# VH-VL binders against RNA-binding protein 26 (RBM26), part 4

Target 1, 75 residues: RNA-binding protein 26 (RBM26), of Homo sapiens (Human) (q5t8p6r532to606)
Amino acid sequence: TKLELRKVPPELNNISKLNEHFSRFGTLVNLQVAYNGDPEGALIQFATYEEAKKAISSTEAVLNNRFIKVYWHRE
Key: E = the ipSAE of ESMFold2; O = the ipSAE of OpenDDE; V2 = 0.75 times the mean of E and O plus 0.25 times the DockQ between their complexes.

## First folded at step 1 (VH-VL)

Design r04 (framework fv_rosmantuzumab; at its last look DockQ between E and O 0.72; V2 from the best seeds 0.00; counts 0 for: pae E 8.4 > 2)
Fold by ESMFold2-Fast, scan of step 1:
Structure r04 (fold): chain C 75 residues (1-75), chain A 121 residues (1-121), chain B 111 residues (1-111)
Amino acid sequence: as target 1 above (75 residues)
Amino acid sequence: QVQLVQSGAEVKKPGASVKVSCKASGYTFTDYYIHWVRQAPGQGLEWIGYINPSGGSTGYNQKFKNRVTMTRDTSTSTAYMELSRLRSEDTAVYYCARDHYRSWLEGMDVWGQGTTLTVSS
Amino acid sequence: DIQMTQSPSSLSASVGDRVTITCKASQSIDYSGDSYMNWYQQKPGKAPKLLIYAASNLQSGVPSRFSGSGSGTDFTLTISPVQAEDFATYYCQQSYSTPWTFGAGTKLELK
């Protein structure tokens, strides 16, 4: 259920903006900016696997920014 | 096998429009952006724009603003580029190429064979 | 728009030589530790072929005699040793911002 973001510009790496984008895919139960000490990192946790899968499968740029990368948090 | 196959050569008069197709096979069409790039005879490469086949969003080089339209048909895994109000300077080979939506670091790894457009009076 | 200045416009080499092609971006094309720089090979009548992506990563199926280096604004493509099938035109390309832009090309010619 957890997705990890990398390469998020600092000005976009805030709870409000990330919640606005990712809540379109489902219910967020946890959102951490600057995750794991990375000022460009974030952790996004959805209520369900299907919601997380929908988010990571989206081909639209996160916050209209192509540099932001979305990964599964754990393999 | 992963492949992009383009429509055949076109000869047009100035002022006409042309619509070139690019049919994808061997991969999930909606996972890759399709870019269009042209090359005039003896010249270098020029980027025209892209389409995201999943949502249909597009981005165009301003040089072609108001003349280019990119579309796709997900049922046939085909991307299209229409160029209107053709000029002799539009004579070129037009290529489609794919780029993975998640990886802007990866370049255009698969290209169509090219479509030759000749615009002459 | 980001301008890509490629040099030389042409160069002559023999099989077995080491050749270097350079590409300069009008502004930095780095973001978060990566360089948004690609190199392509094109033979007459054919579509371009991706050789190097992200400045230094060799595309699958491309021989190891091709290598890329650089960051920021200054990039190089090295071919060593040159083989007969390497005589072609080479293009650099930035994917940092739209419009994507290419260098003018370098034609590698047989001496």
Scores: ipSAE 0.084, ipTM 0.779, lowest interface PAE 4.4, mean pLDDT 89
Fold by ESMFold2, look of step 2:
Structure r04 (fold): chain C 75 residues (1-75), chain A 121 residues (1-121), chain B 111 residues (1-111)
Amino acid sequence: as target 1 above (75 residues)
Amino acid sequence: QVQLVQSGAEVKKPGASVKVSCKASGYTFTDYYIHWVRQAPGQGLEWIGYINPSGGSTGYNQKFKNRVTMTRDTSTSTAYMELSRLRSEDTAVYYCARDHYRSWLEGMDVWGQGTTLTVSS
Amino acid sequence: DIQMTQSPSSLSASVGDRVTITCKASQSIDYSGDSYMNWYQQKPGKAPKLLIYAASNLQSGVPSRFSGSGSGTDFTLTISPVQAEDFATYYCQQSYSTPWTFGAGTKLELK
């Protein structure tokens, strides 16, 4: 299932950085930077809901940046 | 209902230690940081530090770093703050409060009732 | 540390008045369009109660007569109209960086 990131600094909003952080929670099947026209946005898609739940429930700061926000994605 | 319930009032002599508990209920304990804030009689609010109950990591106000220890027990959904080498200036009401994990943008939305600590010879 | 300068330290008002309390941060507490400013109300013998978060967002269950505004370093809390239950002490607080810091408080008293 899918997670949406917001407020990602542009220098951290790249495939390599996001994969480095999120692959620890499960298998990534899709990763989109600058999502939906937002240069600070990203979409992270895991293979399973449980992996996505593990990622969004983690209290570890995304990319060591406590300002980055994580949401469940909605179509 | 979501609430934080703290341990009862304490009277201590200078040089002693105190350990205050904060029991969480009505929500998933590991989804929120627990902060500790104190208020001396007739004074404003002073932040002491936080604990992340998921991993147990802490961040302390440097003013208290050498004298404060924050811990938690996830099996009882309880956070603890221990203050050592007490002095009269530590006389205050001590609050725990929860804060939504990660963002720090939404404030401390639930507070414990407070624990009064009196330090006197 | 970020200093929060709150004014006035006290004020008197009647029921029905409009009251404004200000808070200045010693440096910007903004990041990417969000202000890390919160307002709390505290009545004697009680824990603080969150009123406003992110400078201008009303906490659930808080009456709409409370409002917050500002950005950067300059923030205000407005109560209009003041009601009998609003006589209390109000604190601003930054959550931008540790240590988290509060203003010294503003006591709102019945005239």
Scores: ipSAE 0.013, ipTM 0.735, lowest interface PAE 8.1, mean pLDDT 89
Fold by OpenDDE, look of step 2:
Structure r04 (fold): chain C 75 residues (1-75), chain A 121 residues (1-121), chain B 111 residues (1-111)
Amino acid sequence: as target 1 above (75 residues)
Amino acid sequence: QVQLVQSGAEVKKPGASVKVSCKASGYTFTDYYIHWVRQAPGQGLEWIGYINPSGGSTGYNQKFKNRVTMTRDTSTSTAYMELSRLRSEDTAVYYCARDHYRSWLEGMDVWGQGTTLTVSS
Amino acid sequence: DIQMTQSPSSLSASVGDRVTITCKASQSIDYSGDSYMNWYQQKPGKAPKLLIYAASNLQSGVPSRFSGSGSGTDFTLTISPVQAEDFATYYCQQSYSTPWTFGAGTKLELK
């Protein structure tokens, strides 16, 4: 249910913007910016696996920025 | 085989419009952006714009913004570029090319064969 | 817009030679450790062919005699050794920001 973002521009790496983008895919239960000490990192957690899968499968660039990479979070 | 096949040559008069098609095959159409690039006779390459995989977003070179429209049809795996208010300077070969949605770091790896547009009075 | 200054505009070489083409961006095209630079080859009457992406990655199917290097604003394409089929026009291209822009091209001719 968790996705990890990398290479997020600092100016885009905030709760408001990320919540706006990812809320369209499902219910967010957790959202952390600057995840793991990486100012370009973020952690997005959805309520369900299906929602997370929908988000990571989207071909739409996160926040219309193609620099941003989306991965499944490894626990 | 992965390929992009474009529509045939066009001859237009100044002020007219042209719509070029680019049909994709051999791969998942919706995993790639489609870019359009043109090349005037004996000149270099000029980027016109892109359309994203869903077709819901486009990015145009400001040089063409008011005259170019890019669309795509998922059901036929075809992308389109329409250029209006044609002028003689629009005479060129127009190419479509794909770019994977995951990153614009990987370049345009597949190109159409090109469509020749001649604009003359 | 980012301007790409490519040099030389033309170059003569013999089969077996080492050839270097340079491309300079008007500003850095690096982001988070990557360089958004691509190189293409084009032969008369044909569409461009991707050779190198991300400054130094060889595209699948492209011979290892092609290599790319550089970061920031300065990039190079090297062909060594040049083969008969390599005589063509080469273009650099940045994908760092829109509009994407190309160098003016380098025509590699047989000496």
Scores: ipSAE 0.704, ipTM 0.926, lowest interface PAE 0.8, mean pLDDT 96
ESMFold2 (binder alone), look of step 2: mean pLDDT 94; pTM 0.958
ESMFold2, look of step 3: ipSAE 0.012; ipTM 0.736
ESMFold2 (binder alone), look of step 3: mean pLDDT 94; pTM 0.957
OpenDDE, look of step 3: ipSAE 0.692; ipTM 0.925

Design r05 (framework fv_rosmantuzumab)
Fold by ESMFold2-Fast, scan of step 1:
Structure r05 (fold): chain C 75 residues (1-75), chain A 122 residues (1-122), chain B 111 residues (1-111)
Amino acid sequence: as target 1 above (75 residues)
Amino acid sequence: QVQLVQSGAEVKKPGASVKVSCKASGYTFTDYYIHWVRQAPGQGLEWIGYINPSGGSTGYNQKFKNRVTMTRDTSTSTAYMELSRLRSEDTAVYYCARGEDSYYWGYDFDYWGQGTTLTVSS
Amino acid sequence: DIQMTQSPSSLSASVGDRVTITCKASQSISYSGDSYMNWYQQKPGKAPKLLIYAASSLQSGVPSRFSGSGSGTDFTLTISPVQAEDFATYYCQQSYDTPYTFGAGTKLELK
């Protein structure tokens, strides 16, 4: 259920903006900015796998920014 | 098996446009990005851009952004790259290659087309 | 853009030798245990062929005499033992960020 974001510009790496984008795909149960000590990293956790899968499968750029990368959370 | 088959060689004059095709077979066309890479005679490889065949979204190397357009036709499993306002420096072999979805895991180019030779001369 | 510096530009070897080709990225291309680094082989008149992906993973169908290593900024392709069909040009490539960039290539030549 967890997705990891990389290359989020610091000005966009805040709870409000990330919640605005990702809540469209489902219920967020956890959202961490600057995840793993990376000021451009974030962790997004959805209530269900299907919601997370919907988010990562979206072809829409996160916050209209093509450089933001979305991955399944590892480890 | 997986194949990418490209259109034939082109000879163009400076200022013209060229449209190269890349027909995919042996896999689900919409599951993988198609990238375009070129190679000038005796030189190395240069990445031009990609298209996601599922939604049609594209990403271009800034060097080519004002001259390149990538499209696809899902009914024929074919990707296209159009390069406009051609210069002699665009003389190269142009390759299409299959890449993984940038949202998932890998970013390798695991299958390549045979290449399309473009010659731009007066 | 991420620059990939590949060394050497050419090297000569005999069948049975061990050869190493290096590639240095201008910034780290690794994250969370993954390295976004690929190696390709190209023979004259042919399209490149993927040999190694994720720095060290051997592509299906590629002989085990090819191996990749490294992380962060420094990467190596090793061919051991070199066979007659291995005389070709080799390219490294980063896929950490767009634009994807390639090293300038290393031509492996028969002594």
Scores: ipSAE 0.000, ipTM 0.649, lowest interface PAE 12.3, mean pLDDT 86

Design r06 (framework fv_rosmantuzumab)
Fold by ESMFold2-Fast, scan of step 1:
Structure r06 (fold): chain C 75 residues (1-75), chain A 119 residues (1-119), chain B 111 residues (1-111)
Amino acid sequence: as target 1 above (75 residues)
Amino acid sequence: QVQLVQSGAEVKKPGASVKVSCKASGYTFTSYYIHWVRQAPGQGLEWIGYINPSGDSTGYNQKFKNRVTMTRDTSTSTAYMELSRLRSEDTAVYYCARDFSGYEYFDYWGQGTTLTVSS
Amino acid sequence: DIQMTQSPSSLSASVGDRVTITCKASQSIDYSGYSYMNWYQQKPGKAPKLLIYAASSLQSGVPSRFSGSGSGTDFTLTISPVQAEDFATYYCQQSYDTPWTFGAGTKLELK
């Protein structure tokens, strides 16, 4: 259910902007900016696997920034 | 139809600055990134930077950092690239190009602006 | 920076031939099933023109004799059959990471 973002510009790496984008795909249960000590990293957790899958499968650029990459979070 | 029309040729002396314009028409200007690419005589293509659709974010190639500034005026659908402290090595044709939001390719280009830097 | 190695630098062909141009990225430029690889054609005195995007997608208005293939680090542009108007310089480009980088170009010349 967890997605990891990389290469988020620091000025866009904030809870409000990321919530606006990702809440369109489903219910967010956790959102962490500057994840794992990376000022360009973020963690997005959805309530369900299907919601996370919709988000990662989207061809729409995150926050209109095509350099932001979305990955499945690996423990 | 989609068009990007650039300003005319410029001749500058070393140390001067140049500001090139790129006027868009035929599409929703604020839905696209604008990139700038240059090509020195007989050479290949070199990416300079971009300005995002809303005009509040730019990304520059490190090679040009501190010398390049990109801006856009949404009221006139015009993008600008200013290059300062010019050198003879900046002699090139400068192109603007648009990029779809969410897709990374240049589907339409301006005709190019020739810059000559000489004493 | 991601380096794009394009080969050959020049290629001679006749109308009706099949030609291939290759481009190798110094690292994978794939993400989530998409290859950030584009091909452009440039004629003397003109701006580049988009031919192929996403490694294999043909741009609207571009003839089907142009095709792209590949994934990861290795990509190919094929022109078959070559027509008189195809004698031009071709560039590959990655848009996976900044700075965006281009191959050095391949000049297709009439034999």
Scores: ipSAE 0.013, ipTM 0.684, lowest interface PAE 7.6, mean pLDDT 86

Design r07 (framework fv_rosmantuzumab)
Fold by ESMFold2-Fast, scan of step 1:
Order: sequence, then structure tokens, then C-alpha cells
Structure r07 (fold): chain C 75 residues (1-75), chain A 119 residues (1-119), chain B 111 residues (1-111)
Amino acid sequence: as target 1 above (75 residues)
Amino acid sequence: QVQLVQSGAEVKKPGASVKVSCKASGYTFTSYWIHWVRQAPGQGLEWIGYINPSGGSTGYNQKFKNRVTMTRDTSTSTAYMELSRLRSEDTAVYYCARLDYYGEWFDPWGQGTTLTVSS
Amino acid sequence: DIQMTQSPSSLSASVGDRVTITCKASQSISYEGDSYMNWYQQKPGKAPKLLIYAASSLQSGVPSRFSGSGSGTDFTLTISPVQAEDFATYYCQQSYSTPYTFGAGTKLELK
């Protein structure tokens, strides 16, 4: 259920903007900006696998920025 | 070591479909996007599209969008590119390549799969 | 689409020479200090090999005689001094936006 974002410009790496974008795919249970000490990183956690899958399968650029990459979070 | 190994050469008739495989090893398959690029004999490089192996999302060059399908199998760390309704102009070497997400460059590349389309 | 114009299409050089290849993007491919421009080398029958990424960063294992420079729309690959093994075709590539596009290639012929 967890997705990791990379290459988020610091000005866009804030809770409000990321919540606006990702809440369209489902219910967010956790959202961390500057994840793992990376000012361009973020962690997005959805309530269900299907919601996370919708988000990562979207062809729409995150916050209209093609440089932002979405991956499944690895422990 | 990080490497991509592609399936062997294919000879097809016009109107047929081809499915090329690209097997990844030496890294976490779902952590990097796989792109496909082709090169016609004596010509330059032409980008076809990509697949995100994690979620399966794809993006295709508009030129190929109605004929190309990219998929992956995470259990075998293999990406696939299927091109349908083949024409003689599709004769080319097809490469898969891994995209580094920070710099957006292709490394490594597969060795290439030669496709010949002729009647 | 972003068009990459590469020049020259071919050139001949002797071992020991300094060679420059240029690449011009139809629009800026730099964003907040980073340039999304890469250079590849391709030898006959082989896959392309990454030489330079992000306009000026040398790929690990690539000899220091290869260097890249530029930003915005104008970029240059320099090979100095040229060696016999550098006979190959060189391609620039932008990764700023999809579709990703390549220059038409420059064939370096060693005399």
C-alpha cells in the first residue's frame, strides 16, 4: 500500500499539494514529505492495495511535473 | 552485475505480431523503468515507450501507440514489448534499456533483438 | 516534440586529435540547474553505450578523454585525444520530456 516518490521539487514537496493529488485515487493513511532524509522524497500510504495501484498506474504526471517518479515502497 | 538480456532474432510476415522479451538481473526489477528503442538498418535511434515494472503503467510514443503493448512479469524480472500489424518499415533492431530515474539516462542496454519483416 | 539537431553528420580525425560534436535542442532541456541531455557511443552491431549523462557527468568506466558541456539548448561532446577505439557513431539524447528524442548521429571515422 505504500508508494515512494523521488525527484519531487522541494517547493512541491508539501503535505497539502501531495494530499490534493493522491487523494483522488483513494484514502491516504500516511503521507511523509522529505522521506528518509531526501528533500525530494516522499512516502504515500493508501488504505488499500487497489487505491495504491490506481495511483501508480496513472499516466498523469504528478503535480503536472514529469520529473517526479512513483515507485512501490521497498522495506 | 546489472544486465538486460533480450530474446533472439525474429522473422515475420507483414500483418503479423512480434513479442520481444527483456530479462533483467543484478538489481531490483521494480525499482527502474524499462524503455524500448529501435534502430532501422543504417538509421538512428527511435524511442518507442516505457513500462514502470512496479505498477505496470506504460507510456508510448504517439507514432506506435495504436500498435504497441508493453507488459512485464515480476516473478521472472522480464519486460515484454509486443508490436502488432507489422510492416516492412518495422524491420529494425529493438533494444530495451533501463532508465536511471535521477539523471534520466539509459544504462544498461539489452544486446538488441533483430526483427526482419518481409513477404 | 523536442527536436535534437546534431552536427556534423560525419567527421574524420587522426589519433591524437581533438574532436567536437554539437547538439542543439529545439527548446530548453534544462530545469533548475540540471540538464536532461545524454551522449551515447555505438559501434557497428552493438547496443549504444552511455558516455555522458546530465550534460557533463562522465559515466563510470568511461575514459576521461570524453567530456560534455552546455546547458539550455546548446551542448557539446569533446573527445581529446582521439584513440583508434573511438571509431564509432555518437548520439545525443534528451530526457527532459516524452517522447524522448535522439540526434541523428555523428559518425567518427579514424584516418
Scores: ipSAE 0.006, ipTM 0.659, lowest interface PAE 10.3, mean pLDDT 86

Design r08 (framework fv_rosmantuzumab; at its last look DockQ between E and O 0.05; V2 from the best seeds 0.00; counts 0 for: pae E 6.5 > 2, placed apart)
Fold by ESMFold2, look of step 2:
Structure r08 (fold): chain C 75 residues (1-75), chain A 119 residues (1-119), chain B 111 residues (1-111)
Amino acid sequence: as target 1 above (75 residues)
Amino acid sequence: QVQLVQSGAEVKKPGASVKVSCKASGYTFTDYYIHWVRQAPGQGLEWIGYIYPSGGSTGYNQKFKNRVTMTRDTSTSTAYMELSRLRSEDTAVYYCARYEESWGGFDYWGQGTTLTVSS
Amino acid sequence: DIQMTQSPSSLSASVGDRVTITCKASQSIDYSGDSYMNWYQQKPGKAPKLLIYAASSLQSGVPSRFSGSGSGTDFTLTISPVQAEDFATYYCQQSYSYPYTFGAGTKLELK
């Protein structure tokens, strides 16, 4: 259910902007900015796997920035 | 074992169309972009465009925009590239390649499909 | 469009040599500290094979005698030591912006 973002510009790496983009794919149960000590990293957690799958499968650039990358989070 | 298997060689006349297939196996087809790249005889590599199999979104090199169409069939894990209004300059080997979005590399390639366009 | 200028267009080397191939982008291909530069090897009649991604990261299964370096606009591929199976054409490629573009290639001929 968890997605990890990388290469998020620090000025865009905030809860409001990430929530605005990702909530369209489903219900967000957790958002962490500057995840794991990376100021360009974030963690996005959806309520269900299917919602997370929709988000990672989207071709729409995160925050209109094609360099922001989305990965499945590995615990 | 990731594999991309392309359709066989084609010989066409100017003005015709060709449709090349690229069947993927060994990974989740909808998780990766498929790009198409061509190589004229004795020449370098030229990027044509991409398709993202989840949803079918495409982007084309403007050089080919009005002549190329990329599609896919997720039930058969197959990507397609159709090139229309063929010219002799379209003679090339056409490759499909899987795109690694994390770092931007083409990590697996099809074997290539040779297209010959001649009168 | 970003032009990728490769040099030299061809070269010959003996087994055991150290060779370098350069690639210059017409503008920076860096984003957030990473370079969007890839290197491929292609043997006659075969599809290209990814060697290096992100300018300096070695693709799995590629021998460590291959290495990449550089950032911004200037990049190099180094083969040391050259072995007989390294006869091939090498291409650089940027994945910074569409259209993705390749260098013209460098043909490595073994003496």
Scores: ipSAE 0.015, ipTM 0.738, lowest interface PAE 6.5, mean pLDDT 90
Fold by ESMFold2-Fast, scan of step 1:
Order: C-alpha cells, then structure tokens, then sequence
Structure r08 (fold): chain C 75 residues (1-75), chain A 119 residues (1-119), chain B 111 residues (1-111)
C-alpha cells in the first residue's frame, strides 16, 4: 500500500500538493515529506493495494514534473 | 543515420479528425520518447505531448487533452498523433521530434506535416 | 505553466557582429545543479534545429560561435561572430515541467 517518491523538488515536496495529486487515486492514510532524511523523498500510503497500484500505474506526471519517480516502497 | 519521416500535408473540414504519422529510422525506436510540437502560421512553437514507444505511455498538454491521442507501432517504428474535432485554429505545421531525456532536448525533428482546416 | 519571455522579438545585425538574445522563465527551471533550458534555430520552411542544451552545452555539429549561459530564471544565447547562415529565428525552451514551453522567438535579420 506504500509508494516511495524520489527526486521531488523541495518546493513541490509538501503535504498539500502531494495530497492533492495522490488523493485522486484513493484514500491516503499516511503521507510523509522529506521521507527517510531525503529532502526530495516522500512516502505515500493508501488505504488499499488497488489504490496504490492505480497511482503507480498512472502515466500522468506527478505534479506535472518529469523528475519525480514513483516506486513501490521496499521494507 | 537518425531520421524521422512524417506523412504528407492534409486538408480537413471543421469537426473532422486527422492522424499524422512519424516513421523513425537509424536508432532503436523503443529507446527514445517521441514528442509532438505544432506551429501555427507566423507563430511560435507549442508543445502537444509525448509517447514513450517501449511501453506506450503518453502525456498530453491539457490544452489538447480530450482531442489528442498518441499511439505507436513498434513493428514499423512509427508514432502517430490523432487530433479530433478540428477547428480552423488547428491549422499549423505539426512536428514529431526525438527526445533526449537526460537534458530534455529535442535532438532530431521530422520535416513537419502541414494541416489546413478550412471552412 | 512556466512562461518563457524572449527579448528582443527581432534584432538587426551585420555579418561579423556579436548578438545576444535573452530568455526569462517565470520561475526557476533549475534542478539538482542543472538548468533545463534549450535553444533552437529555425529557418523558413524547416524544422527547428537544437543548438544548445542544458543552458550551456553545445550540440554536436553546431559551430562554437554559438554559446549559451545562465541559470535559474535568466538565460542568454550569444552568436559571435554572426555569419550569413545565422539569419534565422531562435527559440528558447524549458524542459523543467509539463507542459514544456517555448519563448515567442527572436528573428535575427540582416541590417
């Protein structure tokens, strides 16, 4: 249910902007900016696996930014 | 060497659709994005969108969303851009271009396809 | 959308001159130490040709009389010395965010 973002420009790495983008795919239960000490990192957690899968499968650029990468979160 | 060859000029009526092709050669087609850019007579360049040929992923400028569809055929190394519900304001030269992802530049361009939308 | 403001809209020069074209982005287009700015040349009836990428890197096959500089929001293309084949329209373009946007162009004309 967890996605990890990398290469989020600091000015876009804020809760409001990321919530606005990712809430379109489902219910967010956790959202952390600057995740794991990375000022360009973020963690996005959805209520369900299907919602997270929909988000990572989207061809739409996150916040219209070509550098932001979306990955499944590895433990 | 690297070449992008586009289909010929089109004349369409308002409300019609057009499908422009862009045939790539001289490189591995699936390794590079193809972007589409247009230029109305006497005006500047306007970005329409992209397709990544290996997976078929697309991104469109919101201005053209709902009217543009980009596809590709990997067996013929050809990218397509279809624009529907044409208006006279769509009269322009349409270019396909190869995209170098590392700096975001368009390093090779097709020769352009002239579209005239007449009443 | 990031707006790209090019100046001047047109510029008259003679062969042998040094000319400067500027481009201003409505917000910073820098990321991770790089500036995502490209310059293109377009001649009548032809597709654009990439001259400069990443603000200051010269594209292979482009003469060294073309140079680019700048970072953040302010960028410059310099042509020195101008040659007869350089009379064309020049466009800047940002590749920082979608939609990608171009400046309105600068027409370099013979005096």
Amino acid sequence: as target 1 above (75 residues)
Amino acid sequence: QVQLVQSGAEVKKPGASVKVSCKASGYTFTDYYIHWVRQAPGQGLEWIGYIYPSGGSTGYNQKFKNRVTMTRDTSTSTAYMELSRLRSEDTAVYYCARYEESWGGFDYWGQGTTLTVSS
Amino acid sequence: DIQMTQSPSSLSASVGDRVTITCKASQSIDYSGDSYMNWYQQKPGKAPKLLIYAASSLQSGVPSRFSGSGSGTDFTLTISPVQAEDFATYYCQQSYSYPYTFGAGTKLELK
Scores: ipSAE 0.273, ipTM 0.848, lowest interface PAE 3.2, mean pLDDT 90
Fold by OpenDDE, look of step 2:
Structure r08 (fold): chain C 75 residues (1-75), chain A 119 residues (1-119), chain B 111 residues (1-111)
Amino acid sequence: as target 1 above (75 residues)
Amino acid sequence: QVQLVQSGAEVKKPGASVKVSCKASGYTFTDYYIHWVRQAPGQGLEWIGYIYPSGGSTGYNQKFKNRVTMTRDTSTSTAYMELSRLRSEDTAVYYCARYEESWGGFDYWGQGTTLTVSS
Amino acid sequence: DIQMTQSPSSLSASVGDRVTITCKASQSIDYSGDSYMNWYQQKPGKAPKLLIYAASSLQSGVPSRFSGSGSGTDFTLTISPVQAEDFATYYCQQSYSYPYTFGAGTKLELK
């Protein structure tokens, strides 16, 4: 249910903007900016796997930035 | 017990640089962000930036226009903040603070380092 | 940037009083049921001290006479009853987005 973002520009890497974008795919239960000390990283957790899958499968660029990459989070 | 101990007061001329240190103890240095906040005389608090000791990634307040550089030495559990091209308005007490991740509070602070910038 | 408007800038009170300090954010600082608001106490010549985090959670070691409330854009710090050691300056701070920002402060003085 967790996704990792990479290469998020600092000006876009905030709770407000990421919440606005990813809430369209489902219920967010956690959102961390600058995940693991990466100022261009973030961790997003959805309520369900299906919601997370929907988000990562989307062809729409995150925050209209094609350089932002979305990955499954592995613990 | 968690402690952050900062270097001593500094007096600098405009245009010079200053490097303040913040030695952490009582916890795992690499597990917490270190943030820097300053306070001009008689004024409020202003956020400068952060460093994550594990990896050394940083984020800065753009107000400082690339004058700030934050580093760390994990072997000595010490964080550093360097401010260049000093101006009189940089005169302030500079604090390092440990950041509690999740809810985002500064739970431990250094004692502060006074910087005076004057001609 | 998120602006934090703190009020009043100063207030006088007596020991035993109930005092309230307010902080208003220029935009909501809530996410997933949490409010990213902190309150600090600062005494002259000392570093700030965390009192409240997440709007209403009392920091360990802080007396229960301190309490925080609010959500969205409006937040309140309450001290009741005020003790002699509580006369100081108080600041609110948002950790919702970078750059982190503080209120201008409220100086609590002895009447």
Scores: ipSAE 0.016, ipTM 0.750, lowest interface PAE 6.3, mean pLDDT 93
ESMFold2 (binder alone), look of step 2: mean pLDDT 94; pTM 0.958

Design r09 (framework fv_rosmantuzumab)
Fold by ESMFold2-Fast, scan of step 1:
Structure r09 (fold): chain C 75 residues (1-75), chain A 119 residues (1-119), chain B 111 residues (1-111)
Amino acid sequence: as target 1 above (75 residues)
Amino acid sequence: QVQLVQSGAEVKKPGASVKVSCKASGYTFTEYYIHWVRQAPGQGLEWIGYINPSGGYTGYNQKFKNRVTMTRDTSTSTAYMELSRLRSEDTAVYYCARGYYEDLSFDYWGQGTTLTVSS
Amino acid sequence: DIQMTQSPSSLSASVGDRVTITCKASQSISYSGESYMNWYQQKPGKAPKLLIYAASSLESGVPSRFSGSGSGTDFTLTISPVQAEDFATYYCQQSWSTPYTFGAGTKLELK
């Protein structure tokens, strides 16, 4: 259920902006900016796999920025 | 077309500071990050950090974080890197380079600024 | 930090040869079909020049005799056929995570 964001410009990497974008796909249970010490990284966790899959499958640019990348989180 | 032109060679004593400039032309300055990379004599390339000219946001290699400051002036399309508390090990050629978000490649480079730190 | 191990450190070749330079990352720098790997050429006294980005994409204006391949941790730059202007030092670079790190370089020398 976890998605990792890469290449988020620091000026856009804040909880309110990311919540505004990703809450449209489902219920967020965890949201971390500057994830794992990466100022351009973020962790987005949805309540369900189906919600996370909707977000990662979306062709819509995150925060109108086509360079922000969405990946399944790897352990 | 795209050019990055850097300031001239510097000779400094240990403990001093140096400020290198990088003037961009041939593209919209605020649409690409500027990275700084150095190369000591006979050595490889070492990444120092970046600045996003749109907003002035910076990211630094932790090795340099307490000694480096990157700034820009959008009215002159110029990026600056200041390195303080210089050591002889800072003797190197310092390059600025333009970077993308898509692949984080450095597609255009400045000609380099030679810094010599000696006592 | 991700370490980039580049080999060989030097390589002698003749014009017309096929040469390969390899680069190994200490951890995977590929994810979801993308590889965050770039190759640069540097001539003495000059700034580096981008040749290949995203492991295999040829930079605009770079001759097709240069090609890149690989994914995960193992990457290769191939020059075929080598031309007189290709004798230079080559560097690989990962752009997966900061700090962005380079290999130690491979010097291509005329035999």
Scores: ipSAE 0.006, ipTM 0.658, lowest interface PAE 12.0, mean pLDDT 86

